VH-VL binders against NAD kinase (nadK). Designs and how they scored, part 60

Target 1, 268 residues: NAD kinase (nadK), of Syntrophomonas wolfei subsp. wolfei (q0aze0)
Amino acid sequence: MKIILVNNRFKENTEKKAQEIAGQLSALNVEVIIDNGLDEPYAGTVDFIMVLGGDGTMLRAARRYGQRAIPVLGVNMGTVGFLSNIEINELAEYLPLILREEYSLEARMMLEVAVFQQQSLLTRVFCLNELLLRSNSPRMLSFALEISGQKLEPYRGDGLIVSTTTGSTAYSLSAGGPIADPQLDAFIVTPVASHIINKRPLVVSPEREISLHLLEEREAIIGIDGQIKMDFGAENRVLIKRAPHPLLMVNLKAKPFFTSIDRSLQRQ

## First folded at step 7 (VH-VL)

Design C38 (from aa20 with light chain W102Y; framework fv_ragifilimab)
Fold by ESMFold2-Fast, scan of step 7:
Structure C38 (fold): chain C 268 residues (1-268), chain A 122 residues (1-122), chain B 113 residues (1-113)
Amino acid sequence: as target 1 above (268 residues)
Amino acid sequence: QVQLVQSGAEVKKPGASVKVSCKGSGYTFTSYAMYWVRQAPGQGLEWIGVISAYSGDTTYNQKFKDRATMTVDKSISTAYMELSRLRSDDTAVYYCAREGFLDYSPYGMDVWGQGTLVTVSS
Amino acid sequence: DIVMTQSPDSLAVSLGERATINCKSSQSVLYSSNNKNYLTWYQQKPGQPPKLLIYWASTRESGVPDRFSGSGSGTDFTLTISSLQAEDVAVYHCQQYYSSPYTFGQGTKLEIK
């Protein structure tokens, strides 16, 4: 068995814990590849991905490995989150189940984000939560939104979020988007501080293609999962589609989404 | 291990169509885009288009858009380029080539087919 | 369209000497967001398909000898062969993939002197 162990070496506890866990797995004849975020993603075949950290580390793992259709387990390192399934102090208890492949999988849709210069592909990124288009200056943006070739009336405001259902509780929520059951596949399109009062969040089929481009030259950025930032100009076009593969999240322990969200919304 | 194998040489009359095939092996076919490029005798390389076996998207050079059709058959890991209404100046070696991809970005044509000579003569 | 211009059209260099080929684009091919130049160099020997040598202007493809190097940014690019070998006789092509239509230079024919 070969496992990728994903951690964030810049978090004080995670690098040392990752080395400790890698040693324990090696003692059980598991080959371990450590991904601390500094190198290119591991290119070889693997059987399982274990993510040590919070939701941010899981988002990076999903971007790097989510399209391989390999089981991914989130192991929380002391902070509550939505993307982890077990706590670090529970890992020893669940490890035999992992090695025997005795777990269920939850499929979570991902976005494919492609940025073009004219018709030339400049970059393609997969993400679990969302794409954010926003102004990088005090000036608002004027931009075109097309959904499966249907051109909507121009948007004017600070930006737009295109989110998965998993991302409904991230930036989309802060911008006024709905909370979505992550078992559903859908795009959530949420405007950011729209000057046009009749612009509402949209929930659309994940089979739709969403296209964005600026109508006026402005300083804008494209943000991916809050982790990647790209400059976006009027000469650029972004195309957003459902990614070919969902992230396959390991379920070892029941985690009630609605109860967790309800508690989170009631906190100060 | 990674290989692209193209169909054999073709001789066509002006006005006919030609369909060149390109079979990929040794990699996951649907994970990569496929370029089509031609080279007339003694001349430089000319891009025809690119088709993503991954997303299904096509992008054509405007010079060829009204005559070229790119398709893929995922079940046999094969890409096709059909060029219609052939002229004598379409005589060229036609290449398929795989798009290299790294760090979220394409980086060029990393694997090339052997080429297919298409001769258009009366 | 972005026009790619190579210089010289042909070049003769003695074995073991340095060969330099230039490529100019009519517009910048630098993508500011990732700081990469979308510029490749290909080697083509008679009767063979092109072979990728250098991508992102300066990164050598796996298996390409270290005597090959690429440099430049934006609009001006150079391919250098530090010590010419007999097997390096070929036509060299630069290509931009920053904006469609993707375009190639006219090619530079490298010969042994």
Scores: ipSAE 0.529, ipTM 0.792, lowest interface PAE 2.9, mean pLDDT 89

Design C39 (from aa20 with heavy chain A33Y Y104W; framework fv_ragifilimab)
Fold by ESMFold2-Fast, scan of step 7:
Structure C39 (fold): chain C 268 residues (1-268), chain A 122 residues (1-122), chain B 113 residues (1-113)
Amino acid sequence: as target 1 above (268 residues)
Amino acid sequence: QVQLVQSGAEVKKPGASVKVSCKGSGYTFTSYYMYWVRQAPGQGLEWIGVISAYSGDTTYNQKFKDRATMTVDKSISTAYMELSRLRSDDTAVYYCAREGFLDWSPYGMDVWGQGTLVTVSS
Amino acid sequence: DIVMTQSPDSLAVSLGERATINCKSSQSVLYSSNNKNYLTWYQQKPGQPPKLLIYWASTRESGVPDRFSGSGSGTDFTLTISSLQAEDVAVYHCQQYYSSPWTFGQGTKLEIK
């Protein structure tokens, strides 16, 4: 068995903990690769991915490895998030189940984001939560939104979010989008600080293609999962569609989504 | 392990159509874009177009837009390129090639088919 | 369209000597958001498809011998073979994939003297 341990070297004590866990796994005849984010993703075949950290570390792991159809387990090392399944102090208890493959998998859809200049593909990124198009200046954007070739009225505002259902509790929520059951596959299209009051969030089929381009030259950026930032100008076009493979998340312990989100909304 | 295998050589008369196939193996076919490129005898490479193996979405070189049709059959991991209204100057080796992808960006064509010679003669 | 021009059209180099092939683009192929040059070099031997050698102008593909190197940025690019071997006889092509339509240089034929 070969496992990738994904951690964040810039968070307190995570590198030390990753090395400790790697030593324990090696003693059980498990080969371990540590991915701390500094190098290219490990290119070899692996059986399991263990993510040590919070939601941000899981988002990075999903972008790096989510399209490989490998089980991914989120292990929380701090404040409880939405993407972790067990706590670090529970790992020893659940390890025998992991090694015997006694767990269920939950498929979470991902986005494929393709950025073009003219007709040339410049960048293709997979993400778990969302793409954000936003103004990078005090000026509002004027942009075209197309859904499966259907052209909507030009949008004028600060930006737009295209989210997965997993991303419904992330930036889309802050922008006024709906809370979606992560068991559903759908795109959620949420306007950011809309200049037109009648622009409402849309929930659309994950089989639809969404296209965005600027109608006027403005300073704009595309953000991916809040972690990747790309310049976006009038010469650029972005295409968003369902990624070929979902992220396969490991369930060792039941996590009641609705009660978790309800409690989160009541907290200070 | 990763391979693209193309259909065999074709001889066509001017005005006919040719359809070249390209079968992928050893990788997840729908995760990659497929490119079509041709090379006339003794000349350089010329891009025809690209197709998403996932969605079937196509982008054509303007020069070929009215004569070329690219399709995919996901059930058999095969891409097709059909060129209609053939002329003698369409005589070339036609290649399919898979996009390479790394660091969130395509980097070129990392796996190529063996090529299909299409000869157009009267 | 971006025009790709290679020089020379053909080159004869003795075994063990350095071979240098140039490629110029009519416009910059540097993508500012990721600082990558969208320029690729391919090797093509007679009767064979092109083989990827170098991508993003200077990154060597896995399995390609270290005698091959790429350099340059923006509009001027160079492929260097530091010590020519017999198996290096081929046509070498540069390509840009920064702007549609994707375009190739005319090719440089490399021969042993």
Scores: ipSAE 0.000, ipTM 0.453, lowest interface PAE 13.0, mean pLDDT 86

Design C4 (from aa20 with heavy chain A33F; framework fv_ragifilimab)
Fold by ESMFold2-Fast, scan of step 7:
Structure C4 (fold): chain C 268 residues (1-268), chain A 122 residues (1-122), chain B 113 residues (1-113)
Amino acid sequence: as target 1 above (268 residues)
Amino acid sequence: QVQLVQSGAEVKKPGASVKVSCKGSGYTFTSYFMYWVRQAPGQGLEWIGVISAYSGDTTYNQKFKDRATMTVDKSISTAYMELSRLRSDDTAVYYCAREGFLDYSPYGMDVWGQGTLVTVSS
Amino acid sequence: DIVMTQSPDSLAVSLGERATINCKSSQSVLYSSNNKNYLTWYQQKPGQPPKLLIYWASTRESGVPDRFSGSGSGTDFTLTISSLQAEDVAVYHCQQYYSSPWTFGQGTKLEIK
C-alpha cells in the first residue's frame, strides 16, 4: 500500500504531524509520500490520499490528484470544514478500516477549465469548487456566455462564477447562488452583479459546455478555487466542462451535509 | 510504461484515403490531448491537428481541415487520423504524440508513436 | 501565424566542444499569467520519432542529460549543448505552442567534425 500525505508546510503544526503519521504508517508496512505543496504532484502509482488540514488543503489535493480516481480522506487539524471527514485525534481509531479498505466513497464532480489564445491551449486546470471571472479594475466587464453553443444576451457586471455543486456553499453562495446537494451533478452559474446587471443564477446540466470571452478590452482575471489566478483578456476564451473523473471522497464517519450547512449559516 | 503504438506502413494511390491508428497504454488515455504531426522525407515537422481524448473535440491546421478527420475510441484507448484525397506530396511519416501537462499548463509532446510511413505513388 | 526560424540549417562541432542552435519566433510566445515561454526543443535521430528535450524554453525533460540547456524569452531562443558527445548527432527542432496553428522551425542538422 502506498499513501500520499498532503499537508500545508505553512501551517505550524501540520509538518510535524505529517512526519509522525508517516512514521506510524511505515511501521505498518505502508509506503508514504509527503506532499507539502512545494514540489510537483507525485507521478507514481498511489492507493490512497490522506489530506491533513482544512478545506484549502483539500482543494489543492483535488486539483493535484482528483482526476486519478484514488480515494481521498480529509483529516481535520482544528477548524471544522465541509471537506474533512474525521478529526486528527480519531485517525488511530479509523486507520485499521482505511488499511482494510472498509469505507464508502462519495463522488464529487469537478470542473475542467481550459484557457485558449486563439485555438491554442494555454492552461488547463481541474477544480472542485469554482471558476471566477472578475474585473481587475474599477470598470465593469462586458462578456459573452455560451452554453452548449447557445449564445446568451451579453453580461455586464463585475464578473461571473461557474461552480460545481460542492462549490455551491463557497464563493457562489456569497454572490447569491443557491445551496445545492453535493450529490447532484450540475453547473451553477452565478453572476457577480452590479446595480446595472439583472441576471439570475442558472443551474444547468453537467453535460453542457460553457464558454466565456470578453466583448471589450478590459483588465480581468480568472480565479480557480480562490487559489489560482490567471490574466484574462479579449483575445482569450475559457472553456468549462465536467472533468473526466469525480473526486472520490472517503466516508468513515457520518457528517450530514444539510445539518452542517444549517449550523454554518446560523453562526452569522 | 507510457507507450503509443501506431498502425503499419501504407501504400496508397492518388485520390485514396488512409486511416492511421494510435493506441495508448500505461496511462489514463482520456486525460490527455493527442497531436498528429507529419514529416515528409528530408523535411521538417508539420502539425495536422489535435484532439481531446475525452471529448473528441478537434482543432485542425487550416491546411488539412478539408481532408483530415481525427477521432478517438475511448473503449480501446485508440486515436485515429484519416486523410482523404491523397496526393503524391502527402508521402510522409505520420506521428501521433501525447501532449504533456504540468503545473496546469501544456509543455509539449512528451510521448511519441513510432511513426507510420504513408507512401502515395503516382 | 507565428513563423519559427532556426539558425544555422546545419552545424558541425568537434567532440567535447560547445554547440549552439538558435530559434526565433515572429511573435512573442511568452504567456504573461504564468511567465512561461511556450517553446519546446526536440531531438530527432535518423529513423526515430522526435524526442522532447526542453520545454517552457529552459526546463529539461526528465532523463535528458544536463549538458543540454535552453535559454531565451519572448522571441529569441537558444539550445546549447555544452560538451558534444557522439550520441548527440541528430536534427534539432524548435516549436511554439502559444497560438494556433502550432508551428515548427525548419530544423538544424548537427554533425561531428
Scores: ipSAE 0.152, ipTM 0.641, lowest interface PAE 5.4, mean pLDDT 88

Design C40 (from aa20 with heavy chain A33Y D57K; framework fv_ragifilimab)
Fold by ESMFold2-Fast, scan of step 7:
Structure C40 (fold): chain C 268 residues (1-268), chain A 122 residues (1-122), chain B 113 residues (1-113)
Amino acid sequence: as target 1 above (268 residues)
Amino acid sequence: QVQLVQSGAEVKKPGASVKVSCKGSGYTFTSYYMYWVRQAPGQGLEWIGVISAYSGKTTYNQKFKDRATMTVDKSISTAYMELSRLRSDDTAVYYCAREGFLDYSPYGMDVWGQGTLVTVSS
Amino acid sequence: DIVMTQSPDSLAVSLGERATINCKSSQSVLYSSNNKNYLTWYQQKPGQPPKLLIYWASTRESGVPDRFSGSGSGTDFTLTISSLQAEDVAVYHCQQYYSSPWTFGQGTKLEIK
């Protein structure tokens, strides 16, 4: 058995814990690859991915490995999040089940985001939560939204979020989007500070393709999962569609999504 | 191990159509874009178009848009390029090539088919 | 359309000597967000398909000998072969994939002197 341990390179406690866990797994004849984000993703075949950290570390793991159809387990190391399944102090209890492959998998849709200059692909990235188009200056954006070739009336405002259902509790929530069951496949399209009174969040089929481009030259950016930032100009177009493969998340214990989100909202 | 194998040479009359196939093996076919490029005898490379092996969506060089059709059959990991209303100056070696992708960005055509010679003569 | 221009059209270099091929684009092929030049070099031997040598202007493809190097940014690019070997006789093509339509230079034929 070969396992990738994904950790946050900027948190020394997480790095030390990853080394300790790697040592424990090696003692059980498990081959371990540590991915702290500095190098390219491990190119070889692996049986399991264990993410040590918070939601941010899971988002990075999803971008690097989510399209490979490998089980991914989120192990929380302190900060409560939505993408972890067990706490670090529970790992020893659940490790035998991991090694015996005694767990269920939950498929979570991902986005494929492609940025073009004219029809030339500049960047393609997969993400678990969302794409954010946002103004990078005090001036509002004027932009076109197309859904499967259908051109909507122009949007005017600070930007737009195209989110997965998993991402419904991230930036989309902050912008007034709905809370969605992450077991559903759908795009959630949420305007950011739209000046148009009747622009509402849209929930659309995951089979749809969403296209965005600026109608005026403005300073804008495309953000991916709050971690990747790309300059976006009037000569650029972004195409968003469902990624070919969902992220396969490991469930070792029941995690009641709706009561968890309800409790989190009470604490905001 | 990763390879693209194209169909054999074709001889066509002006006005006919030719359909070239390109079978991928040794990789996940649907994860890559497939380029089509041609090269007339003694001349440089000319891009015809690109197709997503996953979605089947195409982008064509405007020069070929009215005559070229690209398709994909995922079940047999094969891409096709059909060129209609052939002229003598369509005589060329036609290549399929896979788009390399790394660090969230394309980096060029990393694997090429062996080429298919299409000869158009009266 | 971005026009790619190579120089020279042909070049003869003695074995073991340095060969230099230039490529110019009519507009920048640098994508500022990732700081990559969308410029690729291919080697093509007679009767064979092109082979990827250098991508993102300066990154050598896996398996390509270290005598091949690429340099430049924006609009001016150079392919260098530091110590020419007999097997390096080929036509070399530069390509931009920054903006559609994707375009190639006219090619540079490299021969042994």
Scores: ipSAE 0.299, ipTM 0.688, lowest interface PAE 4.3, mean pLDDT 89

Design C41 (from aa20 with heavy chain Y104W, light chain S32K; framework fv_ragifilimab)
Fold by ESMFold2-Fast, scan of step 7:
Structure C41 (fold): chain C 268 residues (1-268), chain A 122 residues (1-122), chain B 113 residues (1-113)
Amino acid sequence: as target 1 above (268 residues)
Amino acid sequence: QVQLVQSGAEVKKPGASVKVSCKGSGYTFTSYAMYWVRQAPGQGLEWIGVISAYSGDTTYNQKFKDRATMTVDKSISTAYMELSRLRSDDTAVYYCAREGFLDWSPYGMDVWGQGTLVTVSS
Amino acid sequence: DIVMTQSPDSLAVSLGERATINCKSSQSVLYKSNNKNYLTWYQQKPGQPPKLLIYWASTRESGVPDRFSGSGSGTDFTLTISSLQAEDVAVYHCQQYYSSPWTFGQGTKLEIK
């Protein structure tokens, strides 16, 4: 068995704990690759991915490895989050089940985001939560939205979010989007501070292709999962579609989504 | 062990079509895009188009768009480029080449086929 | 279309000496979001397909000798061979892959003096 341990290099205790866990796994004849975010993603075959950290670390792991159809387990290191399944102090108890492959998998859809300069592909990235198109200045954007070749009336406002159902509780929620059951596959298209008062969030089939481009030269940014920022100008076009593979999240214990989100909203 | 193997040389008459194949081995075929490039005798390189081996999405050089067709057959890890309505000035070596992709960005054509000479008779 | 212009068309250099080949693009090939120049250099020997030498203007492909280096940004690029070897006799091509159609320079033929 080969396992990738994904951790956050900027947290001293997380790096130390990753080394400790790697030593324990090696003693059980498990080959371990540590990914602290500094190097390119590990290119070899691997049987399991263990993410040590909060939701941010999980989003990074999903972008790096989510398309490989490998089980991914989120292990919380003290920060409350939605993407972790067990706590670090529970890992020793659950490790035998991991090694015997005694767990269930939950599939979470991902987005494939491709940015073009005219017809040239400049970058292609995968994400678990959302793509955000936003203005990088006080000026509103004017942009075109196409859904499966259907050209909508131009959007005018601060931006647009294209979200997965997993991402429905992230930036899309803050912008007025609906809370979606993450077991559903759908794109949620949520306007950000639209100048047109009747622009509504859209929930569309995950088989649709979504295309965005600016109608006027503005300083704009494409944000991916709140972690990657890319400049976006009038010569650019972005194409968004369902990623080829869902993220396969490991369930070792029950994680009640609806009661968790309900409690989170009550505390606000 | 990553290798692209192209079909053999062809001699065609003006007005005919030619279909060149390019078989990939030693890598996950669907993870990489495939470029098609040609080179007339003693001349520089000319891009024809690129195709995603995963989706089949294509981008063509406008010069070739009405005559070139790129396809892939994922079941046999093979890409194809067909050029129709051949003219004598289409005589060239035709190459397939794999697009390298790193750091979420393309970085160039890292593996090339051996080339297929297409000669269009007078 | 972005036009790529190489200079010189041909170059003769003695063994062990430095060879310099230039490539100019008619517009910038720098993608500012990732700070990468979408420019490559290829080596082509007679009867062979091109071989990737340098990508993103200055990154050397795996297995390429360290005497090969690329430099430049935006519109002006240079390929340098610091100490020419006999096996370096070839045609060198620059290419942009920033904007469709992808375009190549006309090629520079490198010969031994």
Scores: ipSAE 0.031, ipTM 0.605, lowest interface PAE 7.1, mean pLDDT 88

Design C43 (from aa20 with heavy chain Y104F; framework fv_ragifilimab)
Fold by ESMFold2-Fast, scan of step 7:
Structure C43 (fold): chain C 268 residues (1-268), chain A 122 residues (1-122), chain B 113 residues (1-113)
Amino acid sequence: as target 1 above (268 residues)
Amino acid sequence: QVQLVQSGAEVKKPGASVKVSCKGSGYTFTSYAMYWVRQAPGQGLEWIGVISAYSGDTTYNQKFKDRATMTVDKSISTAYMELSRLRSDDTAVYYCAREGFLDFSPYGMDVWGQGTLVTVSS
Amino acid sequence: DIVMTQSPDSLAVSLGERATINCKSSQSVLYSSNNKNYLTWYQQKPGQPPKLLIYWASTRESGVPDRFSGSGSGTDFTLTISSLQAEDVAVYHCQQYYSSPWTFGQGTKLEIK
């Protein structure tokens, strides 16, 4: 058995904890690769991915490894979140189940985002939560949204979010989007501070292709999972579709989505 | 081990069509785009087109758009390039190549097939 | 279309000496958002397909010896082999990946003097 440990390199104690866990796994004849985020993703075949950290670390792991159809377990290191399944102090209890492959998997859709200049592909990324198009200046954007070849009336405002159902509780929620069951496959298209008051969030089939381009020269940014930023100008076009493979998330412990989101909204 | 294996050499008469296959192994076929490139004897490389192995979406070099057809069969991890209405100047080695992808950007063609010689003669 | 021009067409260099190949694009291939030049170098030996050597103008592909290096930005690029080995005899091709159609230089044949 070969396992990748993805750690949160920006937290002081996570490197020590990752080394401890790697030592324990090696003592059980498990080959361990530690991914600290600085090098290329590990290219070899692996059986399991263990993510040590909060939701941000899981989002990074999903971008690096999500398209490889490998089981991914989120292990929380103290930050409350939606993408972890167990806490770090529970790992010893569940480790025998992991090694015996006694767990269930939940498939979570991902986005494929491609940025073009004319017909030239400049960048292609995968993400678990969302793409955000936003203005990077005091001026609002004027942009075109096309869904599976259907050209909508122009948008005017601060931007637009194209989200997975997993991402429905992230930026899309803050912008007024619906809370979606993450077991459903759908795109959620949520406008950000639209000047046109009748623009509403859309829930569309995951088989749809969504394209965006600016109608006027403006300084804009494409954001991916709140972690990656790319410049976006009038010469650029972005195409968003369902990624080839879902992220396979490991369930060792029941984590009821609806009661968790309800508690979060009441507390915050 | 990541590998692309192409079909064998073809000899065709002017006006005929040729269909070259490219079978991928050792990776998730549907996660990568496949490029087609040709090289006439003693000449440089010339891009024909690219196809998504997942969606089947294609982008062609305009020079070849009316004669080239790229397809994929996901069930057998195989890409195809068909070139119709062959001329003598289509004599070339035809390559398939996988799109390299790193740091959220394509960077070139990282794995190449062995090439298929297509000879067009009377 | 972006036109790629290599110089020289052929080059003979003694074993252990430096080999330098140049590539010029008719338009910039620098993508400002990620600060990467969408330029690659390939090595092609007789009877074999091209092999990726360098991408983003200066990043060496895994498994490529460190005697190979790429430099340049925008429109002017250089491939350098610091100490030529016998196995380096090949045709070298530059390619831009910035704008469709993808275009290649005409190739530079490198041989031992």
Scores: ipSAE 0.005, ipTM 0.461, lowest interface PAE 11.5, mean pLDDT 86

Design C44 (from aa20 with heavy chain L102Y; framework fv_ragifilimab)
Fold by ESMFold2-Fast, scan of step 7:
Structure C44 (fold): chain C 268 residues (1-268), chain A 122 residues (1-122), chain B 113 residues (1-113)
Amino acid sequence: as target 1 above (268 residues)
Amino acid sequence: QVQLVQSGAEVKKPGASVKVSCKGSGYTFTSYAMYWVRQAPGQGLEWIGVISAYSGDTTYNQKFKDRATMTVDKSISTAYMELSRLRSDDTAVYYCAREGFYDYSPYGMDVWGQGTLVTVSS
Amino acid sequence: DIVMTQSPDSLAVSLGERATINCKSSQSVLYSSNNKNYLTWYQQKPGQPPKLLIYWASTRESGVPDRFSGSGSGTDFTLTISSLQAEDVAVYHCQQYYSSPWTFGQGTKLEIK
């Protein structure tokens, strides 16, 4: 068995714990590849991906490995989050089940985001939570939204979020979007501080294609999962589709989504 | 051993159509986009279009948009480019080429077919 | 459309000497978000398809000898062959893939003196 351990090298406790776990797995005849985010993703075949850290580390792992259809387990290192399944102090208990492949998988849709200069592809990236289009200056944006070839009335405001159901509890929630059951596959399209009356969040089929472009020259950016930023100008177009493969999240124990989100919202 | 193998030379009359094939081997065909480029005798290279082997989505050079059709058949790892209403100035070697892709970005055409000579004469 | 202009149209260089080919784009092909120039160089020998030499202006393709190097950014690019070998006789093409339509330079024919 070959496992990738994904961690964050900038958090000393996480790096140290990854080394300890790698040693334990090696003692059980498991080959371990450590991915601390600095190098390119491991190109070889692997059987399992273990993510040590918070939601941010899971988002990076999903972007790097989510399209390979390999089981991914989130192991929480003590931070509050939605993408982990077990706590670090539970790993020893669940490790035998991991090695025997005794777990279920939950499929989470991902976005495929492609940015074009005219019709030329500049960048294609996958993400688990959302794409954010926002102004990079005090001036509001004017932009066009197309959904499967249907042109909507122009948007005016600070921006727009196109989110997965997994991302419904991330930035889309802060912008007034709905909380979505993560068992559903859908795009959630949430305006950011729209200046047009009645621009509501939309919930659309994951089979639809979403296209965005600016209607006037402004400084704007495209943000991916809050981790990647790309300049976006009037000559650019972004195309958002359902990614070819969902992220396969490992389920070792029941994690009640609705009670978890309810508790989180009470704390805010 | 990544290789692209194209169909053989064609001779056509003005007004006819030609369909060139390009078979990929030694890689996962559906993971890469396929470009079509032509080169008239003694001239430079000219881009015709690109097709995703995964989705079938196409982007055409506006010059060829009304006459060129690109398709893929995933079951036999083959891409096709059909050019209709041929003129004598369409005489050229037609190439397929695979898109290189790394670090979320395309980087150029890394593998090329051997080329298909299409001669348009009366 | 972005116009690609190569200079010179043809070049004769002695074996072992340095060959330099220039390529100019009518507008920048630098994508600021990833800091990459969407500019490639291809080598084409008679009767053969083009072969990728350099991508992102300065990254050498696997298997390409280290005597080949690319440099430049934005609109001005250079392909250098540090010590010309007999096998390097070919037409060299630059190409931008920053903006549609993808466009190529007219080609530079490299010959031995």
Scores: ipSAE 0.442, ipTM 0.761, lowest interface PAE 3.3, mean pLDDT 89

